# VHH binders against Uncharacterized protein YOR385W, part 5

Target 1, 290 residues: Uncharacterized protein YOR385W, of Saccharomyces cerevisiae (q08909)
Amino acid sequence: MRGFSGQPLSDDDNYRIEKTQRNTIPERLHFSRERNMPIASIFGTRGYFVFSSEQSYDKFKQTNFNISTLDADGVGVPLFHIVQSYNVIGKITRSSPDFYIYKYVLQGVQDPPLYSDCKVICQDKVFRLCKILYCEIYAHQGFFETKYDFFYPSKTQPVKKYQIIKQSNMRDLYSTLDGMRFRWHVKFYSDHFRLMFLDEDRLNYSNSNQKERQKPDQGKSKAPDFVIGHYTRTFSDILPRSTSKCSNLIIGEHSKPDSLGITTVPDLTQEFACQGALIHYLLHIERERK

## First folded at step 1 (VHH)

Design n01 (framework vhh_7n9e_1)
Fold by ESMFold2-Fast, scan of step 1:
Structure n01 (fold): chain B 290 residues (1-290), chain A 119 residues (1-119)
Amino acid sequence: as target 1 above (290 residues)
Amino acid sequence: DVQLVESGGGLVQAGGSLRLSCAASGFTFSSYAMYWGRQAPGKGREWVSGISGSGGSTAYASSVKGRFTISRDNAKNTLYLQMNNLKPEDTALYYCAKDWEYGLSFDYWGQGTQVTVSS
């Protein structure tokens, strides 16, 4: 799907990014645009890259996947890089992350360093492109659910950002960001995940008895689910781990920037991109087992 | 000053086996994941296999899974690729690579070792 600038939305009313019922949805989720964010593999690198836009991915591809030119908005630079850990012993002892998410950060060469552990990728007379460790993900497999803990990395003590919960009998993923509750919903036979805002009242991510009715007096009218994004797979069955676009994230957005580089991505959209990158990696692992 | 030197390639008939070696120097070998990649004539480079620093975790491209085995000897700073049931499509120049910090997986410091599989 493309955004509101000349492209029609899906006819699937239950899974459109914009719904007509805006009166009960938080205003910060009232989006007028879509941002399309490709997820791609690059030959010679582990894992997957998330791009801030189709424009950014196309520019990166035009440079033969070499970052040699920097602009103020960071067009043509990946936004995130997700990598699976190969340390199985560390995973068993819970001492090592299961996944690392690196973030690309653009800063002025004359500005003080933003991050002490920045790896410089390239630099021109005006800008320096850094790669930082942004997030560490720990997976905990339980009897009834799997939890994915997202941590801010720290040499002294990592701080937990949030958690994604997946019930063992379902493919759906649940998270809470900024006090708002979200669900990545997928049907059994599909790899199309719909990112939905959930009613904050009385959600239970781990409840195994979903058929129990609530008491009538327990409050306000519940808000309906509201679709704010999508994850979709792209067909690419030619060569394993070759350079190719593998999937696409589509996330709602409030405004149309002049360019769609890495500096133009809202904070909430960045977190959804991190979650979408994990979803992509989990689907890849699932397919390789079959 | 990282150096990787590949060896063990050669001419082999389809269904045969070869064992490749990569001698590493200039870094703490056991602290880094290591990889094998290849480049066939007229094609781009492709990832073949990876192994963690401890040797406890391995991964393989679908095209070689079940036929190739990656291993390492950290005491000897050496990476290996055991190739069984070789096919003509395995004909390529094979490179080893050290895992970079921040998720970059390939840096080819050697000339590679040529594997040619005849039918």
Scores: ipSAE 0.000, ipTM 0.236, lowest interface PAE 11.8, mean pLDDT 75

Design n02 (framework vhh_7n9e_1)
Fold by ESMFold2-Fast, scan of step 1:
Structure n02 (fold): chain B 290 residues (1-290), chain A 119 residues (1-119)
Amino acid sequence: as target 1 above (290 residues)
Amino acid sequence: DVQLVESGGGLVQAGGSLRLSCAASGFTFSDYAMYWGRQAPGKGREWVSGISSSGGSTAYASSVKGRFTISRDNAKNTLYLQMNNLKPEDTALYYCAREYFGSDTYDYWGQGTQVTVSS
């Protein structure tokens, strides 16, 4: 199938160039489907919730956490909940996180708890929905860049960490996961971020907030950047609601299992969802300051 | 891979001056913002100064502002730190660093160059 991100390419030439470069892209980034992941707020609850699919969000907004029967695939419950802590963003400190990301996990009622910090949110005869602390984000503001440290505390595994970097005069965000370099690219006038895979060679990077393709002497172009996702804000909610959709994440996925719930979301998709949740929160904070 | 090599440190009396250099290789120097940091004995690493990829913007820690000047020569792939009116509290190992693209570790802050300021 060999598809590209949900946002169409701007022209046929761009599509052909990216398709040619696809042979050098890691197999796990060769996606055949897209996952749409709504980000929503709940009235009276701080922070934002990330859902594993549009269908899961639609089911959730009817019941919230007042659920009589839990779906075996975790359809109808959130995947993540991001909350800003009491610390002010940009303060250089490691005393407490700036953001917490909680993850929802579905367990059989007869299975032992997987996590000591698991909080039971709701339960039926077969399943229980638990909430665990998944990631802590620390923001370090500098004059040229802001760094966001993602820490994954675990008692059973070594603590995993990585950073997102944002340049002070641009809104683009950079990260490295599993040795792969990524960029959330946004134009100056827009809140639409494109998630891109970057080649190891930074020759195509531009300080103008643009991707540039270096052309060899033969006039042949190369495009090492590969679009694998999007973050977009929504403005469709006109009336106050108990649950309101605020934005969407669209992430390309390698595997083709039909899974709409929280139980089979790929690891890379989960990490990009955490990054997208941070992007959403940062945009909210920016709007609040205006 | 990325290589950063600092030089120019040494022993200087209080009120003196030193110019540090950082030779960069293994990447397109002109595409990256660059930084100077330092680490004094028994203390953590602290940020000193930064410069944008073009050299058009600079920033300084309050402790060095007005005394230190950061600059770069993109044609020579070299970063500089001019240090004037040095104080004993400026005694530290000085490192240069390239801006990140999101890493689970700090980007290469080279071996460093030692600056010692006597009273």
Scores: ipSAE 0.000, ipTM 0.136, lowest interface PAE 16.2, mean pLDDT 73

Design n03 (framework vhh_7n9e_1)
Fold by ESMFold2-Fast, scan of step 1:
Structure n03 (fold): chain B 290 residues (1-290), chain A 120 residues (1-120)
Amino acid sequence: as target 1 above (290 residues)
Amino acid sequence: DVQLVESGGGLVQAGGSLRLSCAASGFTFSSYWMYWGRQAPGKGREWVSGISSSGDSTAYASSVKGRFTISRDNAKNTLYLQMNNLKPEDTALYYCAAEDLYYSGEYDYWGQGTQVTVSS
C-alpha cells in the first residue's frame, strides 16, 4: 500500500531518507496523510471540476446542484471549476485570460459577504453557496518557454500572482510559492505527474550514501527531490455523460479532518489543486488536437 | 425574465468611433461576466470582448485589441463597448451576452443586437 505522500511505508531505507530530508525540508511540507481530489466533467458544462475529496465527489454525483440543504463543511459541492475562455492557438492575446478558475465558497446567511463577485448558486435557511472568480491564468508563448501567470484578483487583500514555467520540448512545469521551488515532473509519454519540492541549493549526499532520483542502478550520490503530490489520469471520457471522473490529484496533508468538504482544504493544497487543474486541461487540449 | 437590450449602433465612416451600450435587467448583473460578440452577414458569430463581474479584468479578440474598450457600470446595470478606428470589416450585428459562472463556457443570456455599419 501507499505510504506518506505516495512513498512506500514498508521500506526502512525510505524511512531513513525521509528522516534526512525532514532535517532540511520546510515543516509546512512534512505531510503524514494524502488528500485525494477527483477532477471530473459535468454534462452540459464546459471545463472541469476539482473536488475536495472522493467522498465529496461521490455525494455530488447523487445530487449535482439540486441540493435541499447545504452541508456545514461543504461536502457534496465542487471546490474549483476551471474553464478555457477560448482556444490557445493564436486568437488570444496575452492580456486576456486563457483559463478561469472559479471557487465555490460556503457562507452563513447572517455573515457579511466575503467576496464582492459572489454568484449565489443556492441557499437554504442557514447557508448560501457562492461561486467566485478565484484565479485568472494567462498563457504567454515565449521563444524557448511558455509562462502561465496565475493572477488572483482581490478587493480586500493585495493581488496575489505567481508563474508556472514550461520549457519548450519538455513537459515538466516549474513554480515558486512562498519562496519554495516546485516541479511537476512527468516521464516521457506518461500522464503521471509527480509534484516535487526542489532543494537545489542543498549539498549532495556523500558517495557512500547513494540516493538518486531517477535511476537506482547508477552509482551516484545526489540529494533526492521530495515528492508531495501526484496527478494521475483515470478515465478520459469526452462523451456527454451526467458526471464523469477524468483524473485524480493526490496532495500531501498534515492531518485528516473530521470532514473533507470544501471548507477543510488548506491554502497551499488549494494552490496545488489550481496547478493540477491547469495540467489536466493542457493534457485534454493536447489530446483533442489529434 | 432576463433582458439584454443593446443600443448605440449606426452608420459610420472608416476611422470613426461608436459607443455601444447594453442595458441588463432581470438578473444580478454585478455577479456575471459580460461579453460582446458580433456576427457579419453570411458568417458565424465571433467573440469580441469580455469583462469580469467587478470590471477589473478585460479580454479582447486580436482583431479589435487596441481599438475597442469594454467597460461596465454595475450601479446602472449597463455594459459598454467603446469602438475607435472602425474598419469596414467591423460591420456586423453586435450583441451582448452573460455567462453563468455555474455553467462556464456557455452563454446563458443573449440580446437582440445593434447593427454597426462601417463604410469605406
Scores: ipSAE 0.000, ipTM 0.119, lowest interface PAE 17.1, mean pLDDT 73

Design n04 (framework vhh_7n9e_1)
Fold by ESMFold2-Fast, scan of step 1:
Structure n04 (fold): chain B 290 residues (1-290), chain A 119 residues (1-119)
Amino acid sequence: as target 1 above (290 residues)
Amino acid sequence: DVQLVESGGGLVQAGGSLRLSCAASGFTFDDYAMYWGRQAPGKGREWVSGISWSGGSTAYASSVKGRFTISRDNAKNTLYLQMNNLKPEDTALYYCAKEYSGFLTFDYWGQGTQVTVSS
């Protein structure tokens, strides 16, 4: 399969997979469809919102945030809300998370609560929309690398914990999920991140000190990367809007559900959405502080 | 309890070589960047070299670049410093350090190993 969102992979991208190499890619990463997940800001609200689909984002925008009726699949509500924590200026109080990711969950009004820390956002006669603290992100800044610890405090899910690692001289981010290794790769002069599955022989945190990079006459010995997603920025509106789309996260999926609401998002896609939300926030912080 | 045990120091003539080792225990070695520092007579502590948790990135002080090579063996929880073309000004107590959260802050848990270079 060539590209995402109908766009073919360019010859300059070097992200092609031959049929033989595809047999070594985990089945759960094979895709026939893509999910486009807008990342948007809401006027007067801190942070950013990730939507489960363009359809869900468009419906949310059309309701002018007055959600009087909830869709059974959760179309028209956000999936995640990422917020940078209020940091106290000073050296004494840095045990708090650097970012919070909240998740929106849809429940029947007659169903027992799935999460004890559920905050009811809105309710109709059939469903209630709850907001839960899904993930806490702790940044550990070192000389050679920064580590982002993703901690999941929910007791109703298996305790999940993993790291994203960024080398100081690189913008690329590395993670391991369910024994699979991933890289968010960005080219120089670009805010376009490509999410790649990383083979063992491509697990390379080496920088300019790698001698193999200094041998231009040698052909490439490494297998092509498998691209499973993208993070791309969108032009901001000049005029203030109640909701402004800032970027898009595109993730390959094996199957397409009939509805693209918050209940239809696979677990692995949700984790990539959390990573993409962090990437978006980090780019925002960098641009404000330059 | 973090423990770092340095070894391999000694007396060597200018132009000679030494290989230092640091055996680490009490923490997940693979999760931390590791460093070599030194303290020479009359000078403050200075960092010599560093290596990322994966071994993929290395850095060196200008004074040792091209002469010293830092490496690690994560399977053995051991950090190394190969020192070539030693100079009298390399005479110092050498210690290894674990990265601590924060820019250029180190946990100095080792006792150090003495390197003396005679002219």
Scores: ipSAE 0.000, ipTM 0.232, lowest interface PAE 17.9, mean pLDDT 74

Design n05 (framework vhh_7n9e_1)
Fold by ESMFold2-Fast, scan of step 1:
Structure n05 (fold): chain B 290 residues (1-290), chain A 120 residues (1-120)
Amino acid sequence: as target 1 above (290 residues)
Amino acid sequence: DVQLVESGGGLVQAGGSLRLSCAASGFTFSSYYMYWGRQAPGKGREWVSGISGSGGDTAYASSVKGRFTISRDNAKNTLYLQMNNLKPEDTALYYCATDYEWGSLPFDYWGQGTQVTVSS
């Protein structure tokens, strides 16, 4: 088996992968590489942008949206834009979203419009870059838990896709996607979130071994959670810049794509990127209030 | 909170040596497997070496086997990587990680890293 950058994996890494494959972890989560997805702010623009790769972010910060030629894989443009809503009346009546997530999509100029509500950002002779409303997030603050509802826009009404749940007095966030249960786990005073798959079969197996002796020098946690990604905050802004990197999302991936542009991001990774964007925004709001 | 702070990188000529250090805090260091990884400019991350909590078991990527030696001092909560016979292709940002949680990725946590540049 090959590791990152095409290097062969060690015997230890191969053993870890084979051991994982012997349990109930879904095959779609057996990753052999990772994708780094920067989260950045743009001067004069509200909210935060998620990029499909470091390469895409590096190209974008040189051009912004002043692009003469669009890359066929969408390198050099953002993947998502998250914005907090300031509609006071809508918040009072609970009729307005708390956050909007916009998605950037690349479309051929000669093709019919794929999405009805596209805003054209820029265009060359071959492609146009469109911005669409991808998701509306509604936050419901309760005494015991906070729920974040993710809704897809529709012509008649928003269609609920899934929910993120946060227990009171806990910072962890829980969700279910495609029948799989996930959590973003974070420790007190940390802004490092680990994205974990919750393997209920491994949890049941672990709990059945109540009296199993653990050696102090074993390098593994008893936790049944399987790590598939990270959110980490970066503080690099000494001077104001037109585009400033704030944090990184790191999500596991099966195959190396030919390019790391916006067209190359797997659907499941896109959903985790939306969740990570929300996490980033929530941390920003908390820091402003402290 | 797991905190890892790498140091010891620098500019070195091909055939030279460097010793990297990783200061760990926020967890029971001696109970966890530790790793060194690296990332060259424009490339993905790759695993370099690993060591068990006791230091009794070590493993190395084929590209560094025989040249690099991983070790740890559990009394000082410090991980080391002795790098000998360095090659230009060893140029990368080096970081340490802990196997604090079991996962699909080879590393569950990593620090900010220390840059190693090998000139020909």
Scores: ipSAE 0.005, ipTM 0.250, lowest interface PAE 11.1, mean pLDDT 75

Design n06 (framework vhh_7n9e_1)
Fold by ESMFold2-Fast, scan of step 1:
Structure n06 (fold): chain B 290 residues (1-290), chain A 119 residues (1-119)
Amino acid sequence: as target 1 above (290 residues)
Amino acid sequence: DVQLVESGGGLVQAGGSLRLSCAASGFTFSEYAMYWGRQAPGKGREWVSGINSGGGSTAYASSVKGRFTISRDNAKNTLYLQMNNLKPEDTALYYCARGYWDESYMDVWGQGTQVTVSS
């Protein structure tokens, strides 16, 4: 069986995504489908682009931003662009973010600008594609952990929405969105991150049933049961393509839209895509230094 | 209460050896993976080594692989780190931690033992 975007839902991890429809899981995480979101580089452009679907990415590879007509749902354009800022730190205050995430937005040409800082990328007779500064990420290293602050800027002040917390010397990332706790889990030797929902019962099981783990078969820790997404590395497309797919985000989806363009991405999926873009960039920085 | 107490640190010359110990109490030691980490002054914590609950599987950071050996004695509730061919770059506060083998998760740390390697 194949879910939304054509991905199979029958292997162990995809089956666990289906299990999030259980009554013990918040309704927002009752997924019956998945969305495949490629992360790609563009030759000569800094940073990475997140696409709303494989189909959108495939169309973009053919046209780039040389688009004569814009799709009403935004098929064929990127969803997000993440770029690392120059590491400029003031002596008194940290005034510059470590990463910028830009979002692509469709507007009718007859509509007033949705955002005052909307940079027009391309336009047809019906729609304009705008690029806005969507999120600023600030990294703070502490004694035990690195915190990544995700700020959604406003005209008067940036608004802190949430943090990703990474324990020092560990690779896993933790976040809380709308009171729900999540973990991106990865093994030491792998670049496959599993996005997991953490409920209070799972945490209590981890803490309370330690005595029952005295059995030899319990020495091997098992991943939590509630996987709602994945980040996976992939091979880049062969040159001479101007774009190269570097990785995939696979996120569980509740509602199935008729189109897979940038206007069809649920809010929670957009936040996980921003987290996945950061994960991809951190892995890129690590590999460049080795 | 869960407690981890490190010992065996000290001052040593480059090329020398030290053996660190971590005494665990307040939990079933044989149930958990154990880890060694370190933190140099003014720098973040770095993972050094890990060992699974049974002692049969080990892992090492690339910077220490071939020089350090992690081991455990479940009967004594004690974790060890044998450090050979020490370098000035190994100077740090070394701490042990309790965690899970297949997960990048440590939930309890000791206070640490200082290792200083002179040139």
Scores: ipSAE 0.000, ipTM 0.145, lowest interface PAE 18.0, mean pLDDT 75

Design n07 (framework vhh_7n9e_1)
Fold by ESMFold2-Fast, scan of step 1:
Structure n07 (fold): chain B 290 residues (1-290), chain A 121 residues (1-121)
Amino acid sequence: as target 1 above (290 residues)
Amino acid sequence: DVQLVESGGGLVQAGGSLRLSCAASGFTFSSYAMYWGRQAPGKGREWVSGISSSGGYTAYASSVKGRFTISRDNAKNTLYLQMNNLKPEDTALYYCAALDEYGSWTEYDYWGQGTQVTVSS
């Protein structure tokens, strides 16, 4: 079936997305184009890197951070780097994150730093490429569910955080972002995750209990789910290279910029990329355990 | 049952200092980011500061940056706010908050009754 293990969105899936978006979903989720975002490993570096486009990934493979000139739109550098924590004491006490997500940011060399703890990776005469801590992920394994807390360290208010929730007997992951509810749906015999918007009844926000609006749908959906993205595994080369593509995220976008660098990625797409990076890491851990 | 109990508020003169505490129970404190908020008379609620579960990352409202320091002691299940160089505009009910297990980006479901801070000119 098309759309399985590294396949792009099918024509039927694309048609369904556009048709359902016109009927019931927020304008932010109306798609004109798709963004393909590779997830790759780098030899000698822990974790995985998410790229803003296939084009950016292809350029990066040639340089591998040995960059003499930085592109103005950030083509040829990673967008995110996810890495698993090694702090055993912190994990036992639950005082340290299970995963860190770092974000790559371009700044003019004449401009003050956007973030106080920005680590400079490389620079030319015009731009600095900085790496910042973007998100900390905490995993809480329970008897009936697993929760993943996403915390975003920031020097600006408001401080943001949210959870991904997974039932112990299911593989699906649920989240709420900006009042919208989402589901990463996968069949038990598949590694293809479909990102869906849940078309649920909206409560009166001024009169409702906060828990009621934020709680994931625990029952059988009465409304159709809308597919807005995919996570699929790709087939890597038989022999490891300095940079190896492992999986792909495909996210629908409202706008299509001419450039596909790190400066062109919409905020909502960035959050789905962080969720997809976690999904990739969890699948990797699952497959290595025997 | 989740309980958050604030203490340490009081009357203080402008330029003074106070240390607020929040004792948490009924949930795994060390697994959650914690926040301080405040509400002044006749005004809406305002977020003051936040701290990650490990204490490694902190955030502050622009109005309090450089004057307030958030910290936590996971062994004691306690959150702190050190308030220095207090101003009359800092007069408010101060409360701590934790995200519910089904929480969203900026909303908090569990909070305490608060502790009153009054700064005289």
Scores: ipSAE 0.000, ipTM 0.114, lowest interface PAE 17.4, mean pLDDT 72

Design n08 (framework vhh_7n9e_1)
Fold by ESMFold2-Fast, scan of step 1:
Structure n08 (fold): chain B 290 residues (1-290), chain A 119 residues (1-119)
Amino acid sequence: as target 1 above (290 residues)
Amino acid sequence: DVQLVESGGGLVQAGGSLRLSCAASGFTFSTYWMYWGRQAPGKGREWVSGISGSGGSTAYASSVKGRFTISRDNAKNTLYLQMNNLKPEDTALYYCAADTIYESSYDYWGQGTQVTVSS
């Protein structure tokens, strides 16, 4: 904000300095904005819903699924619905998912279906809102750790799979997504999870450098972890409201969209939203255990 | 400056009860989630219970659910933990803690109060 002449620095100069300081962080994680995604319960419906924005959640509260006109960007409808499986035999044999995540998709009524298993929720003259099975989560309980397999079946999108790992007696969750390592960090006495990128290359660079040519730039953080999101709780599951906000997910955003509907959510943000939905459900199960 | 001061610990026989208190100062108590954690000899810290700023939401570790009750008095800036049917495995140093909803580099916690449960 201060130039040599006493004038404010230009936006280009400030951006150039920031980008240079963040050169060890992948470009995919260079965020300029934050997306706030509420997680809510609906009275009489099992599970939890993730919304693409506060604006979308606020509009949904007024209408529920009783809407006469669908917004072109999907404002006013949920992004994801996570629900716990009750298949007892499948859980005993470890053949059925522990959680299902459904995704809401907006399609033109004149267009052929993108997915054969689309369940139509509502429709106007231009658009139809469909619900599809997006992700299956399998929990593998070990003596020293629990692994959560996220499986994206080919019937809804190209097959992909990754794991979230939680150590026994620890609350932190670790994952690798597209070659990048992440940690959801929480303190033992808190329900505030910080989503961090693990910059292992920064540590390896420091250790392998045979010539200590690095200036002692002690003003610059050399921490291996870089915060890119948050999960926080805001409301309990309480009656008598038809919809109740339970928690909030905040993820970094690359661009400034003109709309905050379900069509505007980046792919990487969608993956983190699925992880956040699981975190919310696990906290709910922990709280309700008696 | 933020201060958290725990009290109410002591020596008690198995099956007994204790009520812990945490006096908070230096921040707007009613806006913070408050927590009780504990650390047993030779073990890591364990989360015990949490309560929302308004007191409308509570959560408990499975090991204490049904035996412990967390509460708060926002007018007195005080957090409580009512511990019933105490077991030897509840022996630990009990800590009061506050964490912000917003991004913060700091968590506030007190020095703790010792609870010893004999058989």
Scores: ipSAE 0.000, ipTM 0.125, lowest interface PAE 18.3, mean pLDDT 73

Design n09 (framework vhh_7n9e_1)
Fold by ESMFold2-Fast, scan of step 1:
Structure n09 (fold): chain B 290 residues (1-290), chain A 120 residues (1-120)
Amino acid sequence: as target 1 above (290 residues)
Amino acid sequence: DVQLVESGGGLVQAGGSLRLSCAASGFTFSSYDMYWGRQAPGKGREWVSGISYSGGSTAYASSVKGRFTISRDNAKNTLYLQMNNLKPEDTALYYCAKSYRVYTGEFDYWGQGTQVTVSS
């Protein structure tokens, strides 16, 4: 079975949107296809790279950044680069981010820089590929929960920000984007995260009125989860490669673009890609510690 | 739970071809990368090939690159390995696997295997 995002569904007894007439799925989440975005490592470079499509990743692994001609839609270059700060472990001060997410953007060579922090990676006669600081992530461990603050210094005024929340005794991650609530759901023994839209009817209280809260998660049979994406681990080559695929991020998309380069990624998909990149890095850190 | 059933092995002369199949069940096949490994007599297990969940990316061990082709049919939950120009050193038990453990170099889930014997 396929869902509206085009993503295959497993046998999930809590997925019954059509049978819950009181619930409304926002138009922004009415997807007709899925975008597959590989997450990969590059030999000699710290961190991980998110690609806008498998097509883009396949072209990149042949050339890396040794490119003579840049594609007009940005096929063959990374979308994001996430890097962990060395001070994540054992530091008390939070003056520096725990993670940096850089974004790759295309500009015309004769155009003035659109972003003040633009670092030119490569250039042809028509385009320059720039790398900008897109997001800074701060991790705060509380008594009952861990919070990940996402700050977007290179974006709009006022400064765009949001938070991912993880309860201490669960692996699930919760966020709110543009008034919509989302959950990355995972089982303890698995590294397969399902990105789900949460109808407010699943929560029987508002954030401003916890006194009226009767139960956390109102019920499995009410306001069913709507799956809009996946994070899955992927193979790693035993033999060293210049570029090695580590995981896959699959996000629902409204329409199929003619090209799957970095210029074709919707804003909401970019946000989920940033969350997926963090999830990948957290799993890597978790495995290093054990 | 997870079940992987290999088939298509047999006896073939050097220079010949075989096509292996792996029928998968008990998990969402289209959401996982799949792999082929082999174990020759008196040798440890070695990785042969891997394919991404969508089929868009493939990887091969240097010893089989150009001769073997990995593919998948997500509608049929089936993984394939087309083996051309077989050599005596390709003689091994071939098995498919679901999960590759990056830090240990081991696969989490193995099929029962299918024997390939190449005579010279």
Scores: ipSAE 0.000, ipTM 0.103, lowest interface PAE 18.1, mean pLDDT 74

